VHH binders against Peroxide stress-activated histidine kinase mak1 (mak1). Designs and how they scored, part 1

Every score and structure here is a prediction.

Target 1, 123 residues: Peroxide stress-activated histidine kinase mak1 (mak1), of Schizosaccharomyces pombe (q9p7q7r1507to1629)
Amino acid sequence: SVLLAEDNIINIKVISRYLERIGVKFKVTMDGLQCVEEWKREKPNFYSLILMDLQMPVMDGYQACNEIRKYELENDYPKVPIVALSANALPHVVLSCKDSGFDSYLAKPITLQHLSLIISGIL
Structure headers, positions and changes below count from the first letter of each chain, unless a header shows other numbers; Kabat numbers aren't used for antibody chains.
F is the ipSAE of ESMFold2-Fast. E and O are both the ipSAE of ESMFold2, at different seeds. Each is the mean of both directions, binder to target and target to binder. V2 is 0.75 times the mean of E and O plus 0.25 times the DockQ between their complexes.
Where letters were taken out, [cut] stands.
Atom coordinates printed by the task and the answers are left out, and those that the model quotes come from them; centres of patches stay.

## First folded at step 5 (VHH)

Design k3 (from d5 with W104S; framework vhh_7xy4_2)
Fold by ESMFold2-Fast, scan of step 5:
Structure k3 (fold): chain B 123 residues (1-123), chain A 121 residues (1-121)
Amino acid sequence: as target 1 above (123 residues)
Amino acid sequence: QLQLVESGGGLVQPGGSLRLSCAASGFTFSSYYMAWVRQPHGKGLEYIATIDSGGGSTYYSDSVKGRFTISRDNAKNTLYLQMNSLKPEDTAMYYCAKEGYDFSSGYSDVKGQGTQVTVSS
């Protein structure tokens, strides 16, 4: 199961359609805090992948990724793959994502092909 | 296969200059954004500069803006970094990086080589 954190309703609809077409189960959260809380609420390995928008209200994607990684270390949880979703494909954003604990990066606009490739490589 | 070979580092005094080069092979160099990044001893990777595929647009971190110039020669598959007014805090291992959609295909391909720049009196 895939956990999606995205605050833009249009992006949620587009990504949800892609996930349905790929044939994976998923849950949507609308900010980084909701994403962290939902992930913590479920058992380890319930979510096999998190798709995390970098720019969200309340808690952004960087903060959410850091909180998940901290919780994993403190509780000996297996590392969940987290893929950053960003409007900016510039190298400094990609490097910042890697330093923050993300496993991969997808540039917006997200395509079905790129999302499928990431999911097939992780799941 | 994809290969990036950095050179041009060395020991220099504060206020000095160095020019770094990166020889690229195994991909269509002229089709990708290229970047310079550095890693100071005991710290994570720090972004320095980016250049677009054609060489017409450049971007810099605030720490190097006005002192460093990124450029490329697509005919020679070579990326450059001209470093002026060097400071002790510029001491780091310097790496070039290719743009990619994930860390395995692009910017995380830091092979632990690079070129060492040391700025000291």
Scores: ipSAE 0.012, ipTM 0.221, lowest interface PAE 8.2, mean pLDDT 82

Design k4 (from d5 with Y32S Y33A; framework vhh_7xy4_2)
Fold by ESMFold2-Fast, scan of step 5:
Structure k4 (fold): chain B 123 residues (1-123), chain A 121 residues (1-121)
Amino acid sequence: as target 1 above (123 residues)
Amino acid sequence: QLQLVESGGGLVQPGGSLRLSCAASGFTFSSSAMAWVRQPHGKGLEYIATIDSGGGSTYYSDSVKGRFTISRDNAKNTLYLQMNSLKPEDTAMYYCAKEGYDFWSGYSDVKGQGTQVTVSS
């Protein structure tokens, strides 16, 4: 199962349609805090991939990724793949994502082909 | 199908220069940000430089700032990396990559075969 963290309703609809076409189960959360709490609520390995928007209210994607990585280390959880989603695809953002513990990066607008390639390589 | 073909690598002495090229096909090159990444033998991928779709914005890793210049020719669907003042630490396989794909996992399908740069006396 895929966990999506994204606050923009249009992006949620687009990505959800792509995930449906790819044939994976998924859950949507609308900010980084909801994402972290949902991931913690489920048993280890319940979510096999997190798609994480970088700019969200309450807790942004960088902060959410850091919290997940800390929790994994403290509780001997397997490392879940986390893919950053960014509307600002400038190069320094990519490096910031890597330094924050993301496994990959996907630039907006997200396409079915790009998402499918990432998922096939991870799942 | 996305295809990237790197060229221009080789053996150079410290302080030398090389110009790498990447021929892109299978996508709208002029609408895509592009990057150069490298992988030293036995190490992970290192991000080197990125350029936006129009060529107006560039970014460089601290290890190459002032020595490397990324550029593009959208009419030719070609990405370039001018490498000056090369150091032994620059020895790596160099890949061009399209933004919007996984640069860090090392998926071979999102990069070409690369071009080897060896800096040695």
Scores: ipSAE 0.014, ipTM 0.228, lowest interface PAE 7.4, mean pLDDT 82

Design s1 (from d5 with S108F V110Y; framework vhh_7xy4_2)
Fold by ESMFold2-Fast, scan of step 5:
Structure s1 (fold): chain B 123 residues (1-123), chain A 121 residues (1-121)
Amino acid sequence: as target 1 above (123 residues)
Amino acid sequence: QLQLVESGGGLVQPGGSLRLSCAASGFTFSSYYMAWVRQPHGKGLEYIATIDSGGGSTYYSDSVKGRFTISRDNAKNTLYLQMNSLKPEDTAMYYCAKEGYDFWSGYFDYKGQGTQVTVSS
């Protein structure tokens, strides 16, 4: 199961259709805080992958990723793969993602091909 | 086909200055953000500075802010890094990097062979 954190309705619809075509179960959350709370609510390993938009209201993707990593360390949870989604592929943004605990990065616009490759490599 | 060629590194004493250059070819230089990154011997890659495509916006890591200045000349397809008040901890291989989409597999879209900066007395 995939957990998606994305605040843009059009991006949600596109990514959701891709996930349906790939044939994976998924849940959508609209900001970083909703994503963190949904992930905490479920048992370890319930979500096998988190797709995390970097720019969201309430709690951004960097803050959400840090909170998940902190919770994993404190509770001896296995690390869930977290993939950053960003319209900005600047080197400093990508380095910040790595430093914040993301496992990978996917640039917008997201394509079915790229998403399929990431999912097949993780799931 | 894409190439980035760094130059200007060398041995300097603490408090000294160096100016690094990066000659770009094989792509439309003026269309991309450019960055400088460094790697100390036996350690991971560290971000230093980024400049936007037009040269109007610059960003720096806290470790170099106020000491280093990134700039570019789009007519010459060249990126620069002016390094002042150099410290021993600035010793590293310095790389010019082009913005890219798949950082994790390639670290950047592309980076050059690098230029060594050694700060020692």
Scores: ipSAE 0.006, ipTM 0.204, lowest interface PAE 9.6, mean pLDDT 83

Design s11 (from d5 with F103L S108M; framework vhh_7xy4_2)
Fold by ESMFold2-Fast, scan of step 5:
Structure s11 (fold): chain B 123 residues (1-123), chain A 121 residues (1-121)
Amino acid sequence: as target 1 above (123 residues)
Amino acid sequence: QLQLVESGGGLVQPGGSLRLSCAASGFTFSSYYMAWVRQPHGKGLEYIATIDSGGGSTYYSDSVKGRFTISRDNAKNTLYLQMNSLKPEDTAMYYCAKEGYDLWSGYMDVKGQGTQVTVSS
């Protein structure tokens, strides 16, 4: 199961339709805090992948990723793959995401092809 | 079709300078942000600098800020990195990269063969 954190309703609808076409089960959260709390609520390995928008209200994607990585380290949880979703496709943002604990990144606008490739490589 | 060809690396002593070049072809160079990244032997990729499509905005990693200058010549489809006050820690293979390049997924074709910079006495 995939956990999506994204605050823009149009992006949510587009990505949700892609996930349906790929054939994976998923849950949507609308900010980083909701994402962290949903992930903590479920048992380890319930979510196989997190798709995380970098820019969200309440808690952004960088903060959410850091909180998940800290919780995994402190509780001896397996590392869940987290893929950053970013409107900024500049190489420095890509490498900054890697340094922040993300496993990969997808540039917006997200395509079905690239999302399918990322999911196939991780799941 | 898209190609990035790096050059200008070499052996220099600490405190020395080098100028790297990247010749771009197969795309509209002036329409894309460009970057320099490096990889020390046996280590991961490290971001160095980014320049916008017109050359007016630049960004640097903290490790090179004040020592390195990224620039571009859109008429020549060429990206540059001027490296001053070189340190042994700057020893790495240097690659140029185009906007939108996914460095994680293994699509490495756009970074070319790189150019080796070695800083030692």
Scores: ipSAE 0.012, ipTM 0.238, lowest interface PAE 8.3, mean pLDDT 83

Design s14 (from d5 with G100P V110Y; framework vhh_7xy4_2)
Fold by ESMFold2-Fast, scan of step 5:
Structure s14 (fold): chain B 123 residues (1-123), chain A 121 residues (1-121)
Amino acid sequence: as target 1 above (123 residues)
Amino acid sequence: QLQLVESGGGLVQPGGSLRLSCAASGFTFSSYYMAWVRQPHGKGLEYIATIDSGGGSTYYSDSVKGRFTISRDNAKNTLYLQMNSLKPEDTAMYYCAKEPYDFWSGYSDYKGQGTQVTVSS
């Protein structure tokens, strides 16, 4: 199962349609805090991939990723793959994502081809 | 084909300065963003600074703002990092990195051999 954190309703609709076409089960959360809370609520390995927008209200993607990585270390959880979603593909943003604990990066606009590639590479 | 060769590292006391260089070859250096990243012993890679292809725009991690300056000389295919007010926390292997155009390209393919910086007394 895939956990999606994205606050833009149009992006939610597009990505959800792609995930349906790829044939994976998924759940949508609309900010970083909801994402962290949903992931913590479930058992380890319930979500095999998190797709996380970098810019969200309440808690952004960088903060959410850091909270998940901290929780994994403190509670001996396996490391869940987290993929950053961003409109900004500048090198410093990509490198900041790696520094924050993200496993990969996916530039907007998100396409079915790129999402399929990342899912097959991780799952 | 692509080569990045870092130099200029060494042992320095807290508060000291070092200037790192990265000699680039095998690609059109002036067409790409370039970055400096570092890896402290036993830790992950940490982003330090980025400079655009023309040298007009620079970006820095919060840990080095005001202390480090990234620059480039496109005529010499060389990237620089001026490091001032060095702290023990700056101790790391420093790498220069070329921008990957394709999202799926690994950053390791665009990272040089590194140069060690040790801040200690």
Scores: ipSAE 0.006, ipTM 0.189, lowest interface PAE 9.3, mean pLDDT 82

Design s16 (from d5 with Y101W V110Y; framework vhh_7xy4_2)
Fold by ESMFold2-Fast, scan of step 5:
Parts: sequence; structure tokens; C-alpha cells
Structure s16 (fold): chain B 123 residues (1-123), chain A 121 residues (1-121)
Amino acid sequence: as target 1 above (123 residues)
Amino acid sequence: QLQLVESGGGLVQPGGSLRLSCAASGFTFSSYYMAWVRQPHGKGLEYIATIDSGGGSTYYSDSVKGRFTISRDNAKNTLYLQMNSLKPEDTAMYYCAKEGWDFWSGYSDYKGQGTQVTVSS
């Protein structure tokens, strides 16, 4: 199962349709805090991938990723793959994502082809 | 043939300073964002700082904000990192990196051989 954190309703609809077409189960959360709490609520390995928007209200993607990585270390949980979703691919954004504990990066606008490729490589 | 050659590393005591340089060749240096990244022995790459093509905009990781300053001299095709208030946790091999798709994977053509910084008492 895939966990999606994204606050833009149009992006949620597009990505959800892609995940349905790919044939994976998924859950949507609308900010980083909801994403972290949903992930913590389930047992380890329930979610096999997190797709995380970098820019969200309440808790952004960087903060959410850091909280998940800290919780994994403290509770001896397996590392869940987290893919950053971002509007720009400038070097500092890509490297900041890697520094923050993300496993990969996906540039907006998200396409079915790129999402399928990422999921095939992880799942 | 793109080349990046780092220099300026060395052994320094906590609280000390070092200035790193990166000599770039084989591409139009003034057209690209440049970055500094580091890798402690046996660990992964950690992002440090990025500078835009003209030198007017800079970005830093939280671990180095207020201590490190990235700069560039486009006339000399050289990137710099001024490191102040050095801490033992700054000990790492330091690399300069050119903007591009493969910053994430650490593609070899985008970073040099590195320069070692060791901070110990």
C-alpha cells in the first residue's frame, strides 16, 4: 500500500487516478502531520511507499520525512521508501531532499510514466 | 570533458577555519548552479550549500547555516567554501558538484575527487 501526502486537490485527483491505473492500494493525507500520524498508526511495512509533497501546510514534507526517520530509528522500524514530490529540480532542492532522508525525487507535473517507473523500482 | 578539482582541506582544531576551492573546467561554469556536498568516512553524501549561476543566491543545510559561506568567481571558474567555527562532526571528504539530473545518485562527472577535512583536537 502507498501513502500519499499532498494538499492540492487537483494533484490528489491526478495522482490517485494514476495509482488506480497502476493497480496499487493507497491512502491520501492532506498535510505532513496527517501523513506522519497515519504512518505511525499502522504496523511496520503496512505502507511500502510514501509519496510526499515538499510544500504542505501544518507540517511540510521535509519535517514529515525527518519525523518518520527519527521514529524508525527510535523504534527499530524498517526504513520505508519516501519519494519527494516537488515543483522544481534545482540542485539545492534535490540534494536537500536526499539530506532530509528521502529515497528519491519526482518532479511536478507528475506523469503516469514517471510514477509507474518509481513504483516498479520500489515495489 | 567536465572536471572539478577540490583543494584546501586539511587538519584543523575545533573552532578553526578552512577555505575550500574547486577549479572547474570542461563546461561553461558561469551558466550552472554549483554545490558543496560532503561524505564522512563510511557514510552517505550530505548536502552543504548551493550557489546560483551569478553568485547572488545561496542556500545552506541547517547543519552549517551561519558557519559556512559559499561563493564563486566566474572569471576564474572557481567555487569556494569558507568554513568557520569548525566542529568534529564537520570531518568529511568535501566535494563540489555541478547542477544536473543526477545530483541524487552522485554521478561521477558531476563531482570531483574531493578534499579531506579533519577536525580534531
Scores: ipSAE 0.014, ipTM 0.197, lowest interface PAE 8.1, mean pLDDT 83

Design s19 (from d5 with D52S S57Y; framework vhh_7xy4_2)
Fold by ESMFold2-Fast, scan of step 5:
Structure s19 (fold): chain B 123 residues (1-123), chain A 121 residues (1-121)
Amino acid sequence: as target 1 above (123 residues)
Amino acid sequence: QLQLVESGGGLVQPGGSLRLSCAASGFTFSSYYMAWVRQPHGKGLEYIATISSGGGYTYYSDSVKGRFTISRDNAKNTLYLQMNSLKPEDTAMYYCAKEGYDFWSGYSDVKGQGTQVTVSS
């Protein structure tokens, strides 16, 4: 199962349709804090992939990724793949994602082809 | 300074066993995923196994699954690889690696100097 963190309703709709076409189960959360709390609530390995928007209210994607990585280290959890979703894919943003604990990134607009490729490499 | 020092390699006959060790220093060993990777002579790096920070979760490449076991002792800052049923194709330089935030790529950002494993008659 995939866990999506995205605050924009149109982006949620688009990505959800892509995940349905790919044939994976998923849950949507609308900010970084909801994402972290949902991931912590479930058992290890329940979510096989997190798709994390970088720009969200309450807790942004960088903060959410850091919290998940910290929790994994403190509780000996398997490292869940976290893929950043970013409208700004300039080199420095990509490097910041790597430094924050993300496993990969997807530039907006997200395409079915690129999302499918990422998922096939992980799931 | 971060250091990884591998040991335990050697010459062994097909079907034999070896146990590799990696002594880690210069970082909080218990806070990081650790991996073993190998490089056959004249070839690229190949992922072998990964272990979670506390040792509760392990992952293996298909080529070694069921034959190799990765483990760690956080009190001793040491990573281990128990290699059983060794085959000539396991001949390679073996490296201990600190897994960075690229866990799913199977590639490690930092590796030590290596220990040679040779499986032959």
Scores: ipSAE 0.005, ipTM 0.158, lowest interface PAE 11.4, mean pLDDT 81

Design s20 (from s1 with D52S S57Y; framework vhh_7xy4_2)
Fold by ESMFold2-Fast, scan of step 5:
Structure s20 (fold): chain B 123 residues (1-123), chain A 121 residues (1-121)
Amino acid sequence: as target 1 above (123 residues)
Amino acid sequence: QLQLVESGGGLVQPGGSLRLSCAASGFTFSSYYMAWVRQPHGKGLEYIATISSGGGYTYYSDSVKGRFTISRDNAKNTLYLQMNSLKPEDTAMYYCAKEGYDFWSGYFDYKGQGTQVTVSS
């Protein structure tokens, strides 16, 4: 299953419809802290992929990604794939995502085709 | 239509230096972040360096930090890469890229012929 962290209700609706069409199970969280807590609550490998918006209230995507990577290291968990979602694909933003532990990046607006390609490459 | 024309590549010995240039046209160069990426023969694209629109901020991959310097001249619509202490591992086709590139999606808009850098043993 997929874990989605996204605070914009329109983006949630669009991405949720795409995931339904692709045929994967998923859960939505609305900030980075909720995402980290939900991921920790489940057993390792319960979520096969995290889609993480970079800009969220309470805890942003960079902070959430760092917390997950730290927890994995401390508890010898397998590394879950985390894909960054961002309003732009500037090279420095892409580099920051890579340095923060993200496995991939998708620029908004997210399309069904691009999301399908990412999921087929990971799952 | 966006055009990027890379130049300055060539054959050099290990420890040598090269300066690459990228001449940009068809867009407001001073408004966009610019990057250098490279592709070794038969391998995927590797990110090298990024420079902010005004030139005040630069970012580098770990493999080139301290050896390469990215710079730009907005008055001339030109991007540069100064490459020092070249190693055989730096052998690749080098491309300049405008912001909006997604290094993980497999899509890239380098819009140029690239320039070949070969570092002989």
Scores: ipSAE 0.000, ipTM 0.171, lowest interface PAE 10.6, mean pLDDT 82

Design s21 (from s5 with S57Y; framework vhh_7xy4_2)
Fold by ESMFold2-Fast, scan of step 5:
Order: C-alpha cells, then sequence, then structure tokens
Structure s21 (fold): chain B 123 residues (1-123), chain A 121 residues (1-121)
C-alpha cells in the first residue's frame, strides 16, 4: 500500500484519484510528522511506497525523509522507497532530494502517466 | 435532483458544542469528497473541513484543527461536523459542499442552503 504525505487538498484529491485509477491501496497524511508517525505505527513492510511532498507544515518532506532514514538505520528496518513530490524539477532541487535520502522525484503537476510509471517500477 | 440539506446550527455560548448534519440526495454520496465551508457575515467563503469518499482521510483549516471533527455515514448519505470549544470567531453560515470539477481548483459545484451558527454570550 502507498502512504501519501501532502498538505494541499487539491493535490491530495488529484493524487488520490490517480492512485484509485491505478488500483493501489493508500493512506493520506497531512504533514511530515503525521507521515512519520503513521509509517512507524505500521509493520515495516506495510507501506511499499511513500509519496512525500517537500513543503508541508509542522515537518517538511526533507525532515520527514531524514527521520524515516534515521529510524531505519537505528532499528535495522528495510529501506522504504520514498518519492519526493516537487513543484520544482530544477537540477539543484533534484540533487537535494537525492542527498536527503529520497529514491526518486515527481514534478508537479503530477500526471497519471508519470505516477503509474513510478509505481510500476517500485511495486 | 441533487440536494444538500444542512441542520444543527443555533446559538451557543463560547466554549460550547454543536453537531451539524448534512443530508445528501440525488447523487452517489459514497463516490465524492465532501466538505464543510463557512461564510461569516460580509466575508468570503472559508473551507474548514474536508473528507474523502471513504471517510479515511480528513483535512482541517488551521482555525479549527483540534476543535472540529468531520465524519460521514455513507449508508445514511449523511455528512457531520462535530464542533467543540466554539469561539465567537466561528460565527458564520455553515454549508455542506459536494466535490465537483471546480472543487479541484478550490471550488465546489454545489452547496446547500446552510445552517447558521452564532457563538455569543
Amino acid sequence: as target 1 above (123 residues)
Amino acid sequence: QLQLVESGGGLVQPGGSLRLSCAASGFTFSSYYMAWVRQPHGKGLEYIATIDSGGGYTYYSDSVKGRFTISRDNAKNTLYLQMNSLKPEDTAMYYCAKEGYDFWEGYFDYKGQGTQVTVSS
């Protein structure tokens, strides 16, 4: 199942419709902290993919990704794929995502085609 | 054909509680995101709470987080808003809103007649 972290209601709606059309189960969280806590609450392999918005209140996507990676290292958990959702597909943002522990990125606006390709490559 | 009928508003003291209901008909309720929006006298509409089609995801505006709870009963075609710790600033006409194409841009394709909430001593 997929775990989505996104604070914008319109983006949540768009991505949720795409996930429904792709036919995967998913859970939505509204910020990085909710995402980290939801992922920790479930078994290590419950979520097969995390879609993580970079800019969220309370805890942003960079902070959330770092917390998950730290927790995996400290507890010898398998590394969950985390895909950054970014308004900017500029080279420096992409590199920052890779350096922060993300496995991939999707540029906004998210399309069904791009999301399908990412999911088929991971799941 | 499509109808949304809100109820449960009224006059309450600060710190009080109200539960709003919205009875939906004329569409497949379980297939749509639903929202509660409000409009204070002389001001614009504010989205305060949204719930997905299955009820598993909810969103709240910062002004109501921790105080309001949105929920739905798809078997009864009913949307709810539990409002706790009410403040004078919560005084507004409250509308039940159905997802539409315009909702993707922050709009909704239909809202009901509304139910007035007044928080005053």
Scores: ipSAE 0.000, ipTM 0.106, lowest interface PAE 17.7, mean pLDDT 81

Design s29 (from s20 with S31D; framework vhh_7xy4_2)
Fold by ESMFold2-Fast, scan of step 5:
Structure s29 (fold): chain B 123 residues (1-123), chain A 121 residues (1-121)
Amino acid sequence: as target 1 above (123 residues)
Amino acid sequence: QLQLVESGGGLVQPGGSLRLSCAASGFTFSDYYMAWVRQPHGKGLEYIATISSGGGYTYYSDSVKGRFTISRDNAKNTLYLQMNSLKPEDTAMYYCAKEGYDFWSGYFDYKGQGTQVTVSS
């Protein structure tokens, strides 16, 4: 199952449609805090992939990723793959994602081809 | 129409300071990450700094960390770059950039006309 954190309803609709076409189950959360809480609520390995928007209200994607990685270390959880979603493709943002514990990066607008490639490499 | 207009460049001596400004129009400035990038004559684009939409987070390239400060005023739709302890290698055309381009199609949604910074004694 895929966990999506995204606050823009148009992006949610597009990505959800792609996930449906790829044939994976998923859940949507609308900010980083909701994402962290939903992931913690489920058992380890329930979510096999998190798609995380970098820019969200309440808790952004960097903060959410760091919180998940900290929780994994403290509780001996397996490391869940987290893919950053961002409109900002500047080199520093990609490097910051790696430093924050993200496993990969996907630029907006998200395409079915690139999302399929990421998912097939992880799932 | 989206516009980014850079200003504040000029000729300055090594060790000097400059403050660049970028006036944004045609989009909701407060919704987007903003960046400064530069291009030395005859070279490729080099990333300098990024600031989050609300201004709470800033990121810098190693070459400018501790010397440059990025900031924004969302009420004025303006992005700033305070440049201190300038070095000859900082000589470049400086561009204001808005986030939002497909990674596989390019780095920028938009880039302005630029403002030239020359550091020379």
Scores: ipSAE 0.000, ipTM 0.145, lowest interface PAE 11.8, mean pLDDT 82

Design s30 (from d5 with Y33W; framework vhh_7xy4_2)
Fold by ESMFold2-Fast, scan of step 5:
Structure s30 (fold): chain B 123 residues (1-123), chain A 121 residues (1-121)
Amino acid sequence: as target 1 above (123 residues)
Amino acid sequence: QLQLVESGGGLVQPGGSLRLSCAASGFTFSSYWMAWVRQPHGKGLEYIATIDSGGGSTYYSDSVKGRFTISRDNAKNTLYLQMNSLKPEDTAMYYCAKEGYDFWSGYSDVKGQGTQVTVSS
């Protein structure tokens, strides 16, 4: 299943409809802290993919990604694929995502086509 | 409400220095990457520098590498840009931007009002 971290209700609705059409099970969280807590709550490999918005309140996507990677290292967990969701596809943002431990990047607005391609490549 | 307020611009001669400041409020400053971007008169936005949320990683455009230094003070919710060896082509309005700023459109509400830097000679 897919874990989605996104704070914008319209983006949540759009991405949720896309995930339904692709035919994958998913869980929505509204910020980075909720995402980290939900991922830790489940067994390793329960979530096959995390879709992580970079801009969220409480804990942003960079912080959430770093927390997950740190927890994986400390607990010898397999590395879960994390895909950044961002309004920018600028080189420095892409490099920042790689530095933070993200596996891939999706530029907003997220389309069914782009989301389907990334999911088929990971799952 | 989210606010970014730039200051420190001015008129300098080539070879001079300026330090720009950006005071942030209305969001958790320490949680976001921050950037400086500029817009020369009559031209598009140009990325200058970015810094991660903790201040440990910085990135620069090729035009300013070795001359400009981006830094932040999370305790003061302030972003800085130290500009050395200024050139006439550095003349622009300088904006502080939170990550997620639409740098290509220039219509994002997450950038400040800007501070003018003029390098004359």
Scores: ipSAE 0.000, ipTM 0.122, lowest interface PAE 13.0, mean pLDDT 81

Design s31 (from s1 with Y33W D52N; framework vhh_7xy4_2)
Fold by ESMFold2-Fast, scan of step 5:
Structure s31 (fold): chain B 123 residues (1-123), chain A 121 residues (1-121)
Amino acid sequence: as target 1 above (123 residues)
Amino acid sequence: QLQLVESGGGLVQPGGSLRLSCAASGFTFSSYWMAWVRQPHGKGLEYIATINSGGGSTYYSDSVKGRFTISRDNAKNTLYLQMNSLKPEDTAMYYCAKEGYDFWSGYFDYKGQGTQVTVSS
C-alpha cells in the first residue's frame, strides 16, 4: 500500500488514477501532519511507500519526512521508502531532499511512466 | 547531437589548484542550469556545484563550499569549475551535466564522458 501526501486536488486526482492503473492500493492525505499521523496509526509494514509533496500547508514534506525518520529511529521501525514530489527540479533541491531522509525524487508534472518506474524499483 | 566535453583534469598535489572546462553543443546552453558532479572510484555520484542559466546563482555541496567556484560563459557555451585547496578526497571522475530530474543517480538527463582528477603526493 502507498500513502500519498499532496494538497493540490488536481495532482491528487492525476496521481490516484496512475496508482489505480499500476494496480496498487493507496490512501490520500492532504498535508504533512495528516500523512505522519496516518502512517503512525498503521503497523510498520502497512505502507510500503510514501509519496510526499515538498510544499504543503500545516507541515511541509521536509518536516513530515524528518518526523517519520525520528519516529522510526525511536521505535526501531523499518525505514519506509519516501519519495519527494516537487515542482522545483533544481539540483540543490534534490540534494536537500536526500539530506532530509528521502529515498528518491519525482519532479512535477508526474507521469505514469515515471511513477511506474519508481514503484517497480521500490515495491 | 547533444554533446558535453570535459577537460582540465590531471594529477595535482594536495593544496594545489585545477580549472575544469566543459564545452557544450547541440542544445541552447544559455537556457539550462548546469552542474558539476563527481564519482570517486567505487562510489556513487556526488553533486558538487550547480549554476543557473544566467550565471547569477550558484549552489555547492558542503564538502567543496569555499574551495570550488562554478561559472559559465554563455557566449562560448562553456561551463567552468575552479578548484582550489584540493584534498585527496577530491580524487574522482568529474562530469559536466545538463539539468534533469528524477532518481538521485539519474537526476541529470545528460552528462559527458568526464575528466579524471587525482590528488596525491
Scores: ipSAE 0.005, ipTM 0.157, lowest interface PAE 10.5, mean pLDDT 82

Design s34 (from s19 with Y32D; framework vhh_7xy4_2)
Fold by ESMFold2-Fast, scan of step 5:
Formats: sequence, C-alpha cells, structure tokens
Structure s34 (fold): chain B 123 residues (1-123), chain A 121 residues (1-121)
Amino acid sequence: as target 1 above (123 residues)
Amino acid sequence: QLQLVESGGGLVQPGGSLRLSCAASGFTFSSDYMAWVRQPHGKGLEYIATISSGGGYTYYSDSVKGRFTISRDNAKNTLYLQMNSLKPEDTAMYYCAKEGYDFWSGYSDVKGQGTQVTVSS
C-alpha cells in the first residue's frame, strides 16, 4: 500500500482519487511527523511507496525523509521508495530532494499519468 | 505543443565566455520559472541556475555562482545564460528546462535538444 503525506485538503482529494483509479490501497497523513510515526508503526514492507509533500507543518518532507532513512540504517530496514511532491519542479529543488534521500519527485499539480507511471515502476 | 530550442554553444578556451539562448514556445513563458541544467558526457544531469517568472529572483549552483548569470526576456520568450571564466569542467550538453521536469523517473516532457559547450585549449 501507499502512504501519502500532504497537508493541503485539495491535493489530498485529487491524489486520493488518482490512487483509487489506479486501484492501490493507501493511507493519508497530514504532516511529516504523522507520516514517520505511521510508517514506523507498521511492519517493514507494509508500505511499498511513500508520497511526501515537501512543505508541511510540524515536520516538513525533507526532515521526514531524513528520519525514515536514518531509522532504516539504524534498524536494518529495507529502503522504502519515497517520492517528493513539489509545487515547484525546478531543477534545484529536484536535485535537493535527491540529495535528501528521495527516490523521485512529482510536480504539482499531480497528474494521473505521472503518478500511475511511478507506481507501476515501484509496485 | 511546448517547445524549447537551445543555441549558442561552441568551442572556447579556458577563461573565455559564451552566451546561451533558449527560445520558448507553446506555453505562457512569462508565467513559469525557467532553469539551465547540464550533462557532461557519460554523467548525470546537474543543476546550474534558475530564474523566477518575472526575473526578480535567481538561484545558482555553487560550481557556477559568481561566473554564470541567468536572465530572461519575457517580451521575446527567450532565456539566457551568460557564462564567464569558463573551465574545462564546464564542458557539457546544456539544456533549458521549464518546471515539471521529472529528474529521477527519467520522464521529461519539458526540456529541449540541448546545445554543446566544449572548453578546451
């Protein structure tokens, strides 16, 4: 299943509709801390993909990604694919995401086509 | 619909200068951030510079900061990169890019054919 971290209700609704059309199970969290806690609560490989907004309250996407990668190293967990969701798909933001441990990124507004392609490559 | 056409590359000696241009069409150029990225032969893409839609804000990679200047002319739908104090390590194919570029997936619907820059004595 897919774990979504996104604080914007409109983006949550759009992405959730796409995930339903693609036919995958998913859970929504509304900030980076909730996302990290939910991922840790489940068994390794329960979530096959994390979709992570970069700008969220409490803990942003960069911080959440770093916490997950650190926890994986410390506990010998397999790496979960993490895809950044960015309002600005500028090359400098994209490269910063790669350096922070993200596996890919999707530009907002998210399209069904791009989301489906990433999911088919991972799941 | 969307088209980006880069030009201005060539062979130059170390310490020299080149100015690259990118002609944009098929979208509202003045509404979008624009960037320059490069790819050295046999290596991955690396970010060079970004400019805001109105040109008021610019961002540079550390490797080119102080040597390169990004600018735009919204009336002409053209993006520029002024490259000064060129070094052999600046040798690469240079691409103009619009936001929406998907770096990791290998999916890119928003970059042009590129222009080659070679810095050699």
Scores: ipSAE 0.000, ipTM 0.173, lowest interface PAE 10.7, mean pLDDT 81

